# VHH binders against WD repeat-containing protein DWA2 (DWA2): the designs that were tried, part 5

Target 1, 350 residues: WD repeat-containing protein DWA2 (DWA2), of Arabidopsis thaliana (Mouse-ear cress) (q6npn9)
Amino acid sequence: MQGGSSGIGYGLKYQARCISDVKADRDHTSFLTGTLSLKEENEVHLLRLSSGGSELLCEGLFSHPNEIWDLASSPFDQRIFSTVFSTGDSYGAAIWQIPEPYGQSNSSTLECVASLDAHVGKINCVLWCPSGNSDKLISMDEQNLVFWSLDSSKKSAEVLSKESAGMRHSLSGGAWNPHDVNSVAATSESSIQFWDLRTMKKNNSIERAHVRNVDYNLKREHILVSADDESGIHLWDLRKTKFPVQELPGHTHWTWAVRCNPEYEELILSVGTDSAVNLWFASASSEHKTSESPVEASRQRVNPLLNSYTDYEDSVYGLAWSSREPWIFASLSYDGRVVIESVKPFLPRR

## First folded at step 16 (VHH; from K5 with G50P)

Design M2
Fold by OpenDDE, look of step 20:
Structure M2 (fold): chain B 350 residues (1-350), chain A 115 residues (1-115)
Amino acid sequence: as target 1 above (350 residues)
Amino acid sequence: QLQLVESGGGLVQAGGSLRLSCTASGRTYEMGWFRQGPGKEREFVASISPSGGSTYYADSVKGRFTISRDNAKNTLYLQMNSLKSEDTAVYYCAAEGWSYGLDSWGKGTRVTVSS
């Protein structure tokens, strides 16, 4: 079956690594993506899925200074997003606002709302508070976590707290716990660290080497999924962190990122440097009824891999579920190709 | 800290070939070659994706240079064919480590192309 790419494509002019769902856009299925170009002026693209779902259109093209290494849309304002960018000698992070009218402007200039200038080290990510206070941010560099309060009216960000993760650990990224606004997971070379933002202390950790990316299950409070470079995908019950609840093989090369579906708790997407997107069915329910019957055990080994999307020419680094249409996701390969896909055929039959 | 060590530079006649190597002390993601000629700024030469499946070249070297990597050996290569006097430069290896970005650089290896 020559699985012709059923996906809708969009091409960036330059390489790219970052894509984000515009969660706050309730009217449109939309994504933000940023370019990674050393030679040219970089760009942020606002992409919208057409009403018929047949086309991906650029609704806004914005100039951005420097190459963009991370991008995250604000969950509370569709016009607001963060970028992590290279400055040549180091990395910076800033909060931007899309100028009005939203989604109708081409070649317009982004307004800088705030710069996150508290880092000396290489910034790797900016996390938005998933719930509660829309003005709260976390930024991380290789060794430090910084907790911010954003004042959009004053176009400033204030450091609320800062803490070092220690020299032994190189932080690579993280995720804000959607079930606990005071909890953040940070990934390092040797562990997943769980930080309490109230105390700015590490409360717990999962010892695991080379965890590249983590994502919380939005429907299950204690479930965290990790993308491990070489060891694949692991599902964790945070109540029992000694062993993963489930192990998935991940990718044939490095697993780069993982995303839990916002609505369907069993669906997980992953991307990797094998130039593939994988759709997984993962069940945290330990109730594997040890059916005593070897025959029943063999039937129940449902291949957790539901589908693999392989029509990419380069490593896939970007991945985002649509919050508006949870059966839709966007992926981004390094060569600047954005693909929108639907997983409707694989949805659990209610 | 990731260390990169270049080798293979030297004197070569115009039209000749040279193969550069860069050995990394650990795991690398994106890797590339840059060069700096006399009185010139450092410029991009070639890059390769982590898997080695994708390669990019500067227009000036396209069709003449080939970038490759051996992940098992943590080694990056640059095969340079049909060398020109304009290719004379110090060639630098760059790599992305655990942290994002090309944050590690070698000390460089000198390539001199004689007319």
Scores: ipSAE 0.333, ipTM 0.696, lowest interface PAE 2.0, mean pLDDT 90
Fold by ESMFold2, look of step 16:
Structure M2 (fold): chain B 350 residues (1-350), chain A 115 residues (1-115)
Amino acid sequence: as target 1 above (350 residues)
Amino acid sequence: QLQLVESGGGLVQAGGSLRLSCTASGRTYEMGWFRQGPGKEREFVASISPSGGSTYYADSVKGRFTISRDNAKNTLYLQMNSLKSEDTAVYYCAAEGWSYGLDSWGKGTRVTVSS
């Protein structure tokens, strides 16, 4: 048996690597997750946190034909999400629609709204434009970045632009800049690349090996956080990228993902192959200033690690804050265990 | 480029034991063993998490085989006990490198279990 836990658990029957906040669900705190079954048809689970916060309920169970390696809910439509998938030598990415009625223990078949067919290799991620009136997407394989326009009513996706990152790069993922919808960060084995979507050119980079994941701070316009496998977590002011503005230790094995909190600008979560979730307080600033104020100095902490959640049986790969309840997050370990935790005990008292 | 080299295969009598090794040229995430018997398709045997903390086994080998890894040596092991003639196969090491999925494969090492 697993030891004691403060979180709310939910078990998938199969291995899994991806989970997404259903940001567009304004009525419930919900998450989407999908499985990596080699022997069985795969599943997408729509999970809802109960109103009392005591259990995680499956409000939709949908079959998916392939192993799901990445999954992202549309930020603007709770019924729309993307998957990145593979089976054997086959690969793909697609946009799906959850059938009506939404959230009533639905188990009917997903409708494929669009297939993202412009890739010549295994797809690593799909990024949704964070703008409220844009149906724009980015998808990446190891060599190419593809910019799409999605029309859900016509069930189509059209390529707006496609560009090669070059033969010596292995693109692995990225993040869309919420402060500049024309800018995307892409991770590769050797660098973080910054792409301008108007030109489809790289216009800056940070040279670092083995950056697994990046995320933009929603409240600090110029702050990007990166997860390096063995080097830990680095905070960057994108106006001055020669050196990071802060370094955090990360994990005792490799750091897999980092996520900035959507409401509390100094909170960062990370997950790793050491089977831990770590909550950090990061004091870096993107604003121009000559000195810290006396009030800020008196509140500065020496130890940035607020908490470590260690009651997991396998590597933790999935991580999502709830946008609806920003003190809540979901984590997903490879054995298919979803855990909901609250960070309220660690928030400043105000 | 991630390279995987298996070793430790050979001829063994039924009921005997054998230990396979696989050395990786660089960092690996998930790792596993697969096998292909005569006239059969390749099948899953066992896998292990990047830290070594979690293991998974095919039903046909549970209780008899033990997968482990030594991350300091970049080496994966398969301890095979109570071997049966049905375990005769070429055993392949597989690993997840930078790109997701078990996409890196060794050339295999042959295990033959005699009666």
Scores: ipSAE 0.602, ipTM 0.823, lowest interface PAE 1.8, mean pLDDT 86

## First folded at step 17 (VHH; from M2 with S104Y)

Design N4
Fold by ESMFold2, look of step 17:
Structure N4 (fold): chain B 350 residues (1-350), chain A 115 residues (1-115)
Amino acid sequence: as target 1 above (350 residues)
Amino acid sequence: QLQLVESGGGLVQAGGSLRLSCTASGRTYEMGWFRQGPGKEREFVASISPSGGSTYYADSVKGRFTISRDNAKNTLYLQMNSLKSEDTAVYYCAAEGWSYGLDYWGKGTRVTVSS
């Protein structure tokens, strides 16, 4: 029978909360992850899937002075990534450069390219613009969005604009629309907010409590997927946001993250505090079909759950598809266990 | 706003036991216990995952202390066995709310271990 024990494992030394696909690595399937140690020493690990696909190898181990609460690799430069961090009452977000690997001595020191110093409160996330030059970022604290331009040559970040989201919402994260670089979705305790970066105004919102995470579908221009604490997973047509177009059950505890597959438009992964990773098939369309094709029978999919990976000892917080090999994903549980799985058995054969 | 209330502290002889409780007024994610001894900095004692499935301990308390939680009651516990004079401290309950990080703290409960 199918199960989660078929994956490739890698152990971090400490607790961890975040993992990111190194999308810009065109030569290898790679991931970045960082630790959340309760002691003062933390680590960033650069992991590569071996050529044979049987091992996950540490290509770099770098010191980070603070607890890493979120981490994102630049979509256009494999050596550049952001962290959101804190220790005690100290907090921040910064852009880092991985040192040149594979010399006579490998440096363990990250170079700080820029600090995102425009916030009056704890920073909750950093989002990279998914297209064009990768010099645009959004950072959020509980009240504010800050839009940045990164200048790697000057090692600086410039505030392009800053705006308040309002005190009652408590921004926690979001996603940049890959189909409209001027649009960002932001999550809060009470809603999903849609921001126009040209005006820095909220254009629309979906009123729904405890939306933890969102992701845009890369192939279906108007589809957003959301993860709600205790209420599962919802698919939204952004042209008709009054009701979701599809609902998926989610997890038996809180659903923490949801990710649309970058190539297979119907595949969605989710992770939760029930120590599980769930793979979903979501066939819903935001468009009314003008005619039905006999080639692909939708009736063969009555159960949207394709697989559940359950061989974890703690909450699963981290989740990333590989852009290079879109049938590969990485998951990360709080005890520091990274697992690589292939969803190839669930893909249509050709 | 999320509130945390500790109880169960007191005076105990070395080698004895105490059980601390912390009741939360709302939803919590990670939770933990910290302590501050006389003239010392606050230090980590133990933490527990949102589902209660995993626990973590400082080296100084491993094998002697047990953290647990009852999510139906929104209550965190610390069972403290084989107490030593070095365990004398004010013990604080801490919790993660909606935003990341242990931002919510109780007012503490005092534990005094006498010889």
Scores: ipSAE 0.526, ipTM 0.774, lowest interface PAE 2.0, mean pLDDT 86
Fold by OpenDDE, look of step 20:
Formats: structure tokens, C-alpha cells, sequence
Structure N4 (fold): chain B 350 residues (1-350), chain A 115 residues (1-115)
């Protein structure tokens, strides 16, 4: 079934790797994306889905210094977002504010709210506290976690705590636990580390090589999903971390990122360097009713892959569900193509 | 630490061909070639996606150079055809390792095109 690309497209002028849902925008389905250009001035694009859902419009175009490698929108202010960017010799991170009026500027300069300058090493990511009322941030470099308090009014960020993960672990990213604001998962080359922010100690870890990305299930406590480069997608019950609860094959090349749907607990999206987006149905319910009949067990193996979106010309690195419309997601391929898709046909029948 | 080793550079006549190789000590994601001519700044030549499915070229080398990779061998290639005097440079291999960005660089291999 040559599923014709039913998606709505938007093209960036330059390569890109990062896209984020503007979670705090309750009026519009909006996304932020940043470019990765070596030669030209980089840009942040504010994209908005039209009211009819038929068009993706650029509501704001903003200049940004250097290449943008990571971007995350603030959960409490639609104008605030973070970037991780190249500094030539290393990587930096900053908090930015979109100038007023929001969504009405075609060309404007971002205001720097704060620089996250506490890192000596290469910054990999900035995580926002998932609680919509928190001005707390976590940044990670290859060896360190830094816990921040952001004061937007003072245009400053203060270090609350800092801790080293040790020399043996190269941190690459992570996720903030939406069910426990004091818990963060950090990915390394060899493990997923679970940190307590109150003590700044690693409490637990999952030993797994080449975990590229992790995401928490928003509806199910203790469920974490990981994207592993070669081994695919794994669902973890954090109460039992010896083995994954479910294994999905992921992508035909490297699985790059995974995102749990904010409303539908069984829906997972993944992207990979095979230039595809996959929609998965994953159930963490251990109640595999061992139907005694091998025949019934074989019939009920519902293909966990619901759909595959393959109309991309390059690796897909960026992925974001809409918090406003949980059946909508945005994807970003390296060539700067943004695609908005709807998964309505695949939603569980309530 | 990821190491990159370039090879294949040398002296070639204008109009000639040369094939460069870059061997990585480990897994790489995005890879590319850069070059630095005499008295010039380092410039982008070509890049290739992790899967090898997408390639990008500088306008100055488009149609003449071909970038490819063998992931099984952790090797990057640059086939250079129809070489010009302007192509004279030290060619550098760059790679993205586990951490993001083209942060790993080879020592370079010299290509000299004689008119």
C-alpha cells in the first residue's frame, strides 16, 4: 500500500536535527525547529498548524548564533525555549525568548534570557522540568549534570547543584521523569542512569549499550522507552530493570529517537537513520493472557507496527508529539524537511 | 576516542583522478570531507549520512567528486575526478561519533594537482 504522504510539509533552507512541541501554546498547535548550518546564519522557526489543519505556516523566523543541535520549548512559557549550539571549540546552551508579539514576527532577534555557562565539557542537552509550573532545568555534558533555576525576570539562571557522572560514562542525553520531578534519566554509551536530583546521586542504572534516546510514558508510571541504535526500541518497567518488558524491532538502520504519546499510553513514535518514522502500539501490560492455545497465541500477535512513514529523503532526527492535539506529530529530516502527520486512523477505539 | 586516518593523497596531473580513504577506529554517524588549500581557510567538500543514503557536495566539486562509505569497514571514501589545480589542498576526514557533531578529525592527506 503506497501510503501517499498525507502529511503537511514545510521546508527549511538548511539542514536540521531538532524540533520541539510548543507545549505552553494552548491556542495553537505549534512547533519550534532549529537549523544546522556551517556556512550561514542559523535560524529558529516557529511553525504553526493552521486552524483547519491543512497548512503549516511559519509564524516566526529568528536568527540564532551558530549551529543548533538541540532545541526544547519551555513547558510554562510559549516564548521561552532552550538551544544547544556549537561554539566552534565546544558546545554551549542558552535560554531564549521570542520577542513580542508572539507568532507575528517574520524576522526578529531572539533575546537571550540566560546562558548556561557552568559546563566545561560538551553540552549535549537541556531538559525542562515537566511540571508546567517549574522554572527548573537540567543540562548535561559528557560527564556532568547541572541542575538550574531559571529566573526569567532577572534574565538569569543559577546553578542549584552539579554532579559528575564519572569519567567512564559519556552522557549523551536524557529525560526528566514526569511522575517524579526529582528523578532524571541520563543516557550514556553503556547505560541508562537514574539520578535523584535531591541528592544528586545515581540511584540505579540499566546496563545497555548504545541507548541513543529515552522517553517516559506520561500515563504509566515506571514505564520508560528507549531507542537503541542497533537493537531497536525497548520498553522498561523501572521496577524490574533486568529485562525489557517489550522489544520492538525499531528501524532498518539506527533508531535515533523515541517519543511516547502524551495521551494514548500505547502509542509510540520512533525515527531513524533509515529515513522513516514508525508508529508503534506497545502494551506494557504483562497480562499476556497465555491463551493456552498456541493457535490463538499466534493469531493475536498483533503487529506492533501500526504504520511507517517513509516519504523522507534523509535521516529523520527530530520528532515531537503535539501536546495540544495528541494525534498530531511533527517529524524533521536532516535535509530540513518538516512533516506534520495525523495518527487519527490508528487511535484506539475508546 | 574515535580516530580517523586519511590515505590516498598524492601528486596528480590536472584532469586526473584520485581516491581518498578515511578509516575510523569505531562507529561513526555523519561523515565528511573538508579541505584546506594554501593560504585558504578550511572548506566543506562533501558529507554523507550515516546510512550513506544522502550525500552533499560543495558547488565547486559537484559532478566531479563522489563521497561514499562502507560501514562494515568503517571507511569513508572520496573519489575525485577531473581534478583541477584549485583542488590542491590538504584533505581532512571528519566524523560524528557518539556525541553529536563532526568533532573528530583526521590529520589530513595532501593532494597536489599539477597543471
Amino acid sequence: as target 1 above (350 residues)
Amino acid sequence: QLQLVESGGGLVQAGGSLRLSCTASGRTYEMGWFRQGPGKEREFVASISPSGGSTYYADSVKGRFTISRDNAKNTLYLQMNSLKSEDTAVYYCAAEGWSYGLDYWGKGTRVTVSS
Scores: ipSAE 0.524, ipTM 0.785, lowest interface PAE 1.5, mean pLDDT 91

## First folded at step 20 (VHH; from N4 with S49N)

Design J3
Fold by ESMFold2, look of step 24:
Structure J3 (fold): chain B 350 residues (1-350), chain A 115 residues (1-115)
Amino acid sequence: as target 1 above (350 residues)
Amino acid sequence: QLQLVESGGGLVQAGGSLRLSCTASGRTYEMGWFRQGPGKEREFVASINPSGGSTYYADSVKGRFTISRDNAKNTLYLQMNSLKSEDTAVYYCAAEGWSYGLDYWGKGTRVTVSS
C-alpha cells in the first residue's frame, strides 16, 4: 500500500479557519487557505502537493486585507475563489482572481472580481453551483439567501433573487445539491432547511438543534450527511426525512464539519473541536429498515470508525477531500496547521 | 441575546494575583479576554478554544496569565499572577456564538494594580 499515511504538514503564520480544494486544477492536487490575523495583513496560500507526494509546496502567497472566515475555490476555474471576511466591525464577501505570474510589473495583491453587496447582515458563507451554470452562487447571512449570477470577464455579480429565511433561524452555512442544481441545504441553529432556487422557497426542513455542517453524497443521489453538537453525525435519505438512516458517534467534543468522499461513496470524514479528524465507513441503506422508528438498530451497524487522526494542537475547522485524488484529504486546525493525509490504507479491495 | 457577565476584578498590589470569571447565558464557542487600559485602545489578552484544550496569549501576559473554561458552568476564567501596574485595565470577556467571530462582549470588570 502506497500513497502516504504519516501526514504532510504546512504551517500558516496565523490562525486560520478555512481550506478548499482547487477542484478545477486538473494537473495538480491543490488547496487554498486563508488566515485570521488581527494585526498583520492576511494571506491566501495556494498549496500544491508535490509530484512525489512528500511535501506541500506554496505555489502562491497573496495578500488579503481582512480576516478570512470562509473560502471556496470555483469548481470550474482554478484562478477564481470566494472569501467571506471581516475586520473589526466590517463584514463582506467577495470573488477573487489569482494574479498573473510574478514579474517586475506585477502585483501580489488579489484582484477583486466582484463584491457580494446585497446583504445587510454578516455574511456566513458562499456556495458555488457545482455543475451546469458555473456562473451561479448563493450567499447567506443570518436571515437571507441571495442568488447571484457571476460574470468573471466583466468583473460583476448580479442578484438574481433574494429571500428571507425568516426571523430566528440564524442561517450559518450549507451545501449545494450536486444532483439538483435548483436545491440548496442551509444550516441553522434549529434546523436543516431545503431551498428551491427556482422559487426561493423553503421546501422542507429537518428539525434538529445545533447542526453545524452538511454535505451531499456525490454518488448516492438522495443522501445527505449532517454534523451537530449533541449527537454527532447523521445520514439522511432526503426522500423520507423523519428519521436518519444511520448515526455515527462523531467526536468527543463538537463535530464541526463533515465531508462525503467524492469517489468512495461509503467514506465520510469529520473534524471537530476535540482536535481530531475521523474517517468513517457509512454503508447506510433504508432497504433493511423494518419501521419508521429508529429504536431498532441496523443489522449492519458495525464499528464504523476506520481511523482517527489526532496529531493536532487545536480545534480542526477546515476539511477538504481532493477531487483529483479522492484518497487524499487536507485538514486545517485553528493554529494554522494544514495536514495532508491519504486514506488508501482503508480503501476497499478493488 | 447571549449575555456575558464578568466578575472578580478589584484592587491588588503589584506582584499579587486575581482570578476573573465570566459566565455566559448560553452556548459559546471560541472565547477570550480583552482589556482596555486608561487612555488606551482595547487589546487582546488571551483566548481558548471550545473544548478548553488550546490557548493563546498576548506576549505581555504570557507566563503570568492562564485562561481556562468550565463548559458545564458556561464559565470562562483568567488567572492573573505577578500583576504589574501596566495590567491596570477594564477586562472584557468576549465569545463567539453560533456565527463566526467574537460578537458577544461583557460590560467588563475593573482591575487596578497599585504599587
Scores: ipSAE 0.725, ipTM 0.878, lowest interface PAE 1.2, mean pLDDT 86
Fold by ESMFold2, fold request of step 22:
Structure J3 (fold): chain B 350 residues (1-350), chain A 115 residues (1-115)
Amino acid sequence: as target 1 above (350 residues)
Amino acid sequence: QLQLVESGGGLVQAGGSLRLSCTASGRTYEMGWFRQGPGKEREFVASINPSGGSTYYADSVKGRFTISRDNAKNTLYLQMNSLKSEDTAVYYCAAEGWSYGLDYWGKGTRVTVSS
């Protein structure tokens, strides 16, 4: 009916490239985002969807000294989040604490809980352990993975292990397997690498150029979704990684991020440098692998694109589903525009 | 490493025009033009996203300068019209590579606007 212009908007004053759902907030649907400003102090915004679902409110505004290139809320504590930052020759990653969510000072400097100071180059991402012990983190620079134990009470982070991914790879990001807390996927210019955190060894890889982003399916234990610049979106069964089980077209320019829905296992969102957000319906991988009849192949060729949100003026780099309300997502375009949409009209009918 | 080479600078009369070019040796993502005038800090001029569909300009050049890119030629352009003495500077091409941030810079091309 109505495009992205009917979504719920919120404007940051500056460019921005990162947004995260606040998964640990059980009472509100909320998101954290951060800015890229060269001239002025940067900001972290805590955003809450109103009770009526009609507006996006700034519940907290916090100063951050550096440009924020990655941001992730702790899955277990709504007051705790990580930033990855770089401005000029200054770079780092840190864990921060919000004094109190909702009803606190609207402009305050964040309390630093820990600095992740084991890197010799720009840090690209921080990943939080999705289950088990909530005090575990992975951080990545272009060549290294570092595995951390966080102690919030002592305001410290200790390196548990560190390993090189190799000189020929440029790691850019990754995802922690929610079905195996000892397994992490790392993306690079040349491959998706799978690491065993008990040994800190790469135990598998998918050789594919320019893989930008990956996400694990929370409902299908062996399914990983990947985005690469020119080849679009691929679904992988990690038990047999030679070929993808499904391919989706992605975007008219480069696909930048993909996110599996946390509740509806067939729903995938993607964003790209074509200034669009695309909602996809992806079929079951096991059916695709076992059915090779011409009739099954014809049925699988039906366009899986459920909707395209195109009311953006710049590349869309940020993307997060709400875990609390899994029919809600937030997008973030480079010009600092946050948009909230509901996918209820497109939910699977079964 | 990714290399950026600017060209097209020179001496031009006030009110005149120049077109700058920047050729990249490999794949680039976000790209932009910056400049550094005599005795001044380097400042932003214009930027363009990877597809070429979104552009931004500093207030001082809006309506006079146009940024564009030709991805088939791996080349960034800056069309500068209605030049003023204050536009005198060394102009730098900058690009984002695989990792985030504008990490790659050319050596610059000098533009001098005479009265």
Scores: ipSAE 0.703, ipTM 0.875, lowest interface PAE 1.3, mean pLDDT 87
Fold by OpenDDE, fold request of step 22:
Structure J3 (fold): chain B 350 residues (1-350), chain A 115 residues (1-115)
Amino acid sequence: as target 1 above (350 residues)
Amino acid sequence: QLQLVESGGGLVQAGGSLRLSCTASGRTYEMGWFRQGPGKEREFVASINPSGGSTYYADSVKGRFTISRDNAKNTLYLQMNSLKSEDTAVYYCAAEGWSYGLDYWGKGTRVTVSS
């Protein structure tokens, strides 16, 4: 399958691992990405797809003082985003605001709105409440979850609650349930943990080794997708967590991240250390119609892999669907290459 | 806690070769070699991605050094050829564990290149 790289590329000067959809930008398809540089000042790039969809333009280039390991755009303000960064001796997280007007020079400085300084351990991720009307966020370190309220007008973040997941678990990331603002999934080396934010208690868990990343289906309630290093991709029905409802092979090396399409419930993207992006068609409907005929059963084994994008020179770590144009996604390889692709040819026929 | 142990260092004549090894106590993701010469700051030497398919080198070692890894053995290697006096340093292995970042470091192995 000649996946001709119809993608639009953008090159960062440095290595990078994080990219985020600017969900709050309703006028443009935009992405934020951050760099990993050991020697030089790091950068945040605001990238915008041209109106014709033919070019990816840097709308803003901003200096960031530290290596950026995680980046997430706020759902309520296109200028507000979070970073997780290394300080050499430790890790930190902060909320930033892009200054107006947007600049294309490294001389543009981000305004620090708030520092998330409640962590003693290594911060791993910041999650924004998926509700566009909420100024709530969660940060996680290896052992703790912190629930925050951001006041952008006061340039402050307040801790609402904090809870320890225990020493046995090394938390590495998570996802906020878009169907229940009081529920968060946290990943560890050995499990997916489900937390109730009202009580700050873990109410359920899925025991799985090396779950690297999780994402909720935005259209199907109770569906969670996980990326596991060696075992690939798993779809979970949260009502029945003993077994996944579907398994996908993932990548030829390690599966790193998964993203559910915001509009098309069957479409999933994944990235891996095999330097590829995979587009999957996944149906949570357990109704494997056991077609009685082996021939029909063989035909029905529709290869869930719709397409593979392999025009990368290094591991692909960053992945984001556009909320504005749900057939567009951005990917980021470790070498600092951003690629924008369209999956229009693979959209389910309504 | 992930532990890294370097080996293979020693005394070698200019133009000679050495092979360094770094054994990890568990799974590693991004890995790299760094070195610190006498009176110098620690510097990047080479890095390798989890699959081993992508490698990066400092300009000073390009064409002479080769980084590789064996994930089944949890071992990182640095083949050093055409060694020069300026390559004299303590070589350190670094690795990314479950959490992101090169947070784990070995104690280092000393390489001395004599003129």
Scores: ipSAE 0.892, ipTM 0.954, lowest interface PAE 0.5, mean pLDDT 93
Fold by OpenDDE, look of step 20:
Structure J3 (fold): chain B 350 residues (1-350), chain A 115 residues (1-115)
Amino acid sequence: as target 1 above (350 residues)
Amino acid sequence: QLQLVESGGGLVQAGGSLRLSCTASGRTYEMGWFRQGPGKEREFVASINPSGGSTYYADSVKGRFTISRDNAKNTLYLQMNSLKSEDTAVYYCAAEGWSYGLDYWGKGTRVTVSS
């Protein structure tokens, strides 16, 4: 049954790799996405799902300098977001503000709130503090972590602390621990590193090659999920980091990103270079009742893959759950196609 | 640091064919070919995604050039058919490594198409 893509599509004019939920928008299900163009002026699109959920509309189109490689919406202000962008010689990062009125402007100019200019190396990502009450940021380049304080009123960002992860590790990204505002996970080519922001020290690590992306479970403390290029998806209990608690096969090519559902703790989305989005049911509960009966164990092997969305023509790099409607997610393929999908049919029956 | 080495360039008559290769020292993600002709700016030729399932071409080479890759060999290819004098250029391989972006470039291989 070739399940016809029930998704709602939106096409960008240029290639793209980054999409973010506008978490602070409590009135609308909205997403921000940025383009990759070498020759043309790049764009940030504010996309909003219609009230009926039948259309994805561009509420705002904004010019942005250079290619956008990462984008993250502020958890406390729907008008504020960060980008990582190419500068030609290297990469930079900045905080932007959408001009007023929010969601009603086409071809308007973004206001630069702050530049994150403390990096010498190639910036990979900007992480916002998940508590939403703090104007704290983390930026990472290939070797360094920088902890920032943002003052939107003063249009400034101040470095609170900076630390080197060492030359042996090429940092590629990370995630801020939603359960501990003093903890950040950073991904490198050879490990997941756990940093304490109070001391700016690495206090632990998981040795694993080619972890491309990580995400914390928002409902379960100590659970981290990783997307690994060739080895698929791994669930980690941070209390026991020697082995993953669960392994999922991921994608038929490379797994690029993983996102835990903000409401449903067992639901995980992943994207990959196989041009697919996968919806997983994953349970970190060690209580695998070893049903003594091999027969019962075989019957209960519920296929952890709930659904696969394959109506993409290129690698899927962008992925975001809606915080407002946690059964909705947005995906972005490299060719600039945005798709909104609902996972309602797969939600656990209460 | 990821290294890219192009090969396969040379002199060819109009209407002829060449196959370029680019060998990477490690794993690559997005890859592509660019070219720079005499007195011209560097221009996009073709790109390919990590799996090889998606390809893009400049309009000027569409239908004549084919980009492909072998991940097991860390090698990118460009099959060039029906070559024209306008295709004369130094061809460059570009690749995305572990860090995001097409930040790695080869030294280029020269292709000369004679009328």
Scores: ipSAE 0.833, ipTM 0.925, lowest interface PAE 0.6, mean pLDDT 92

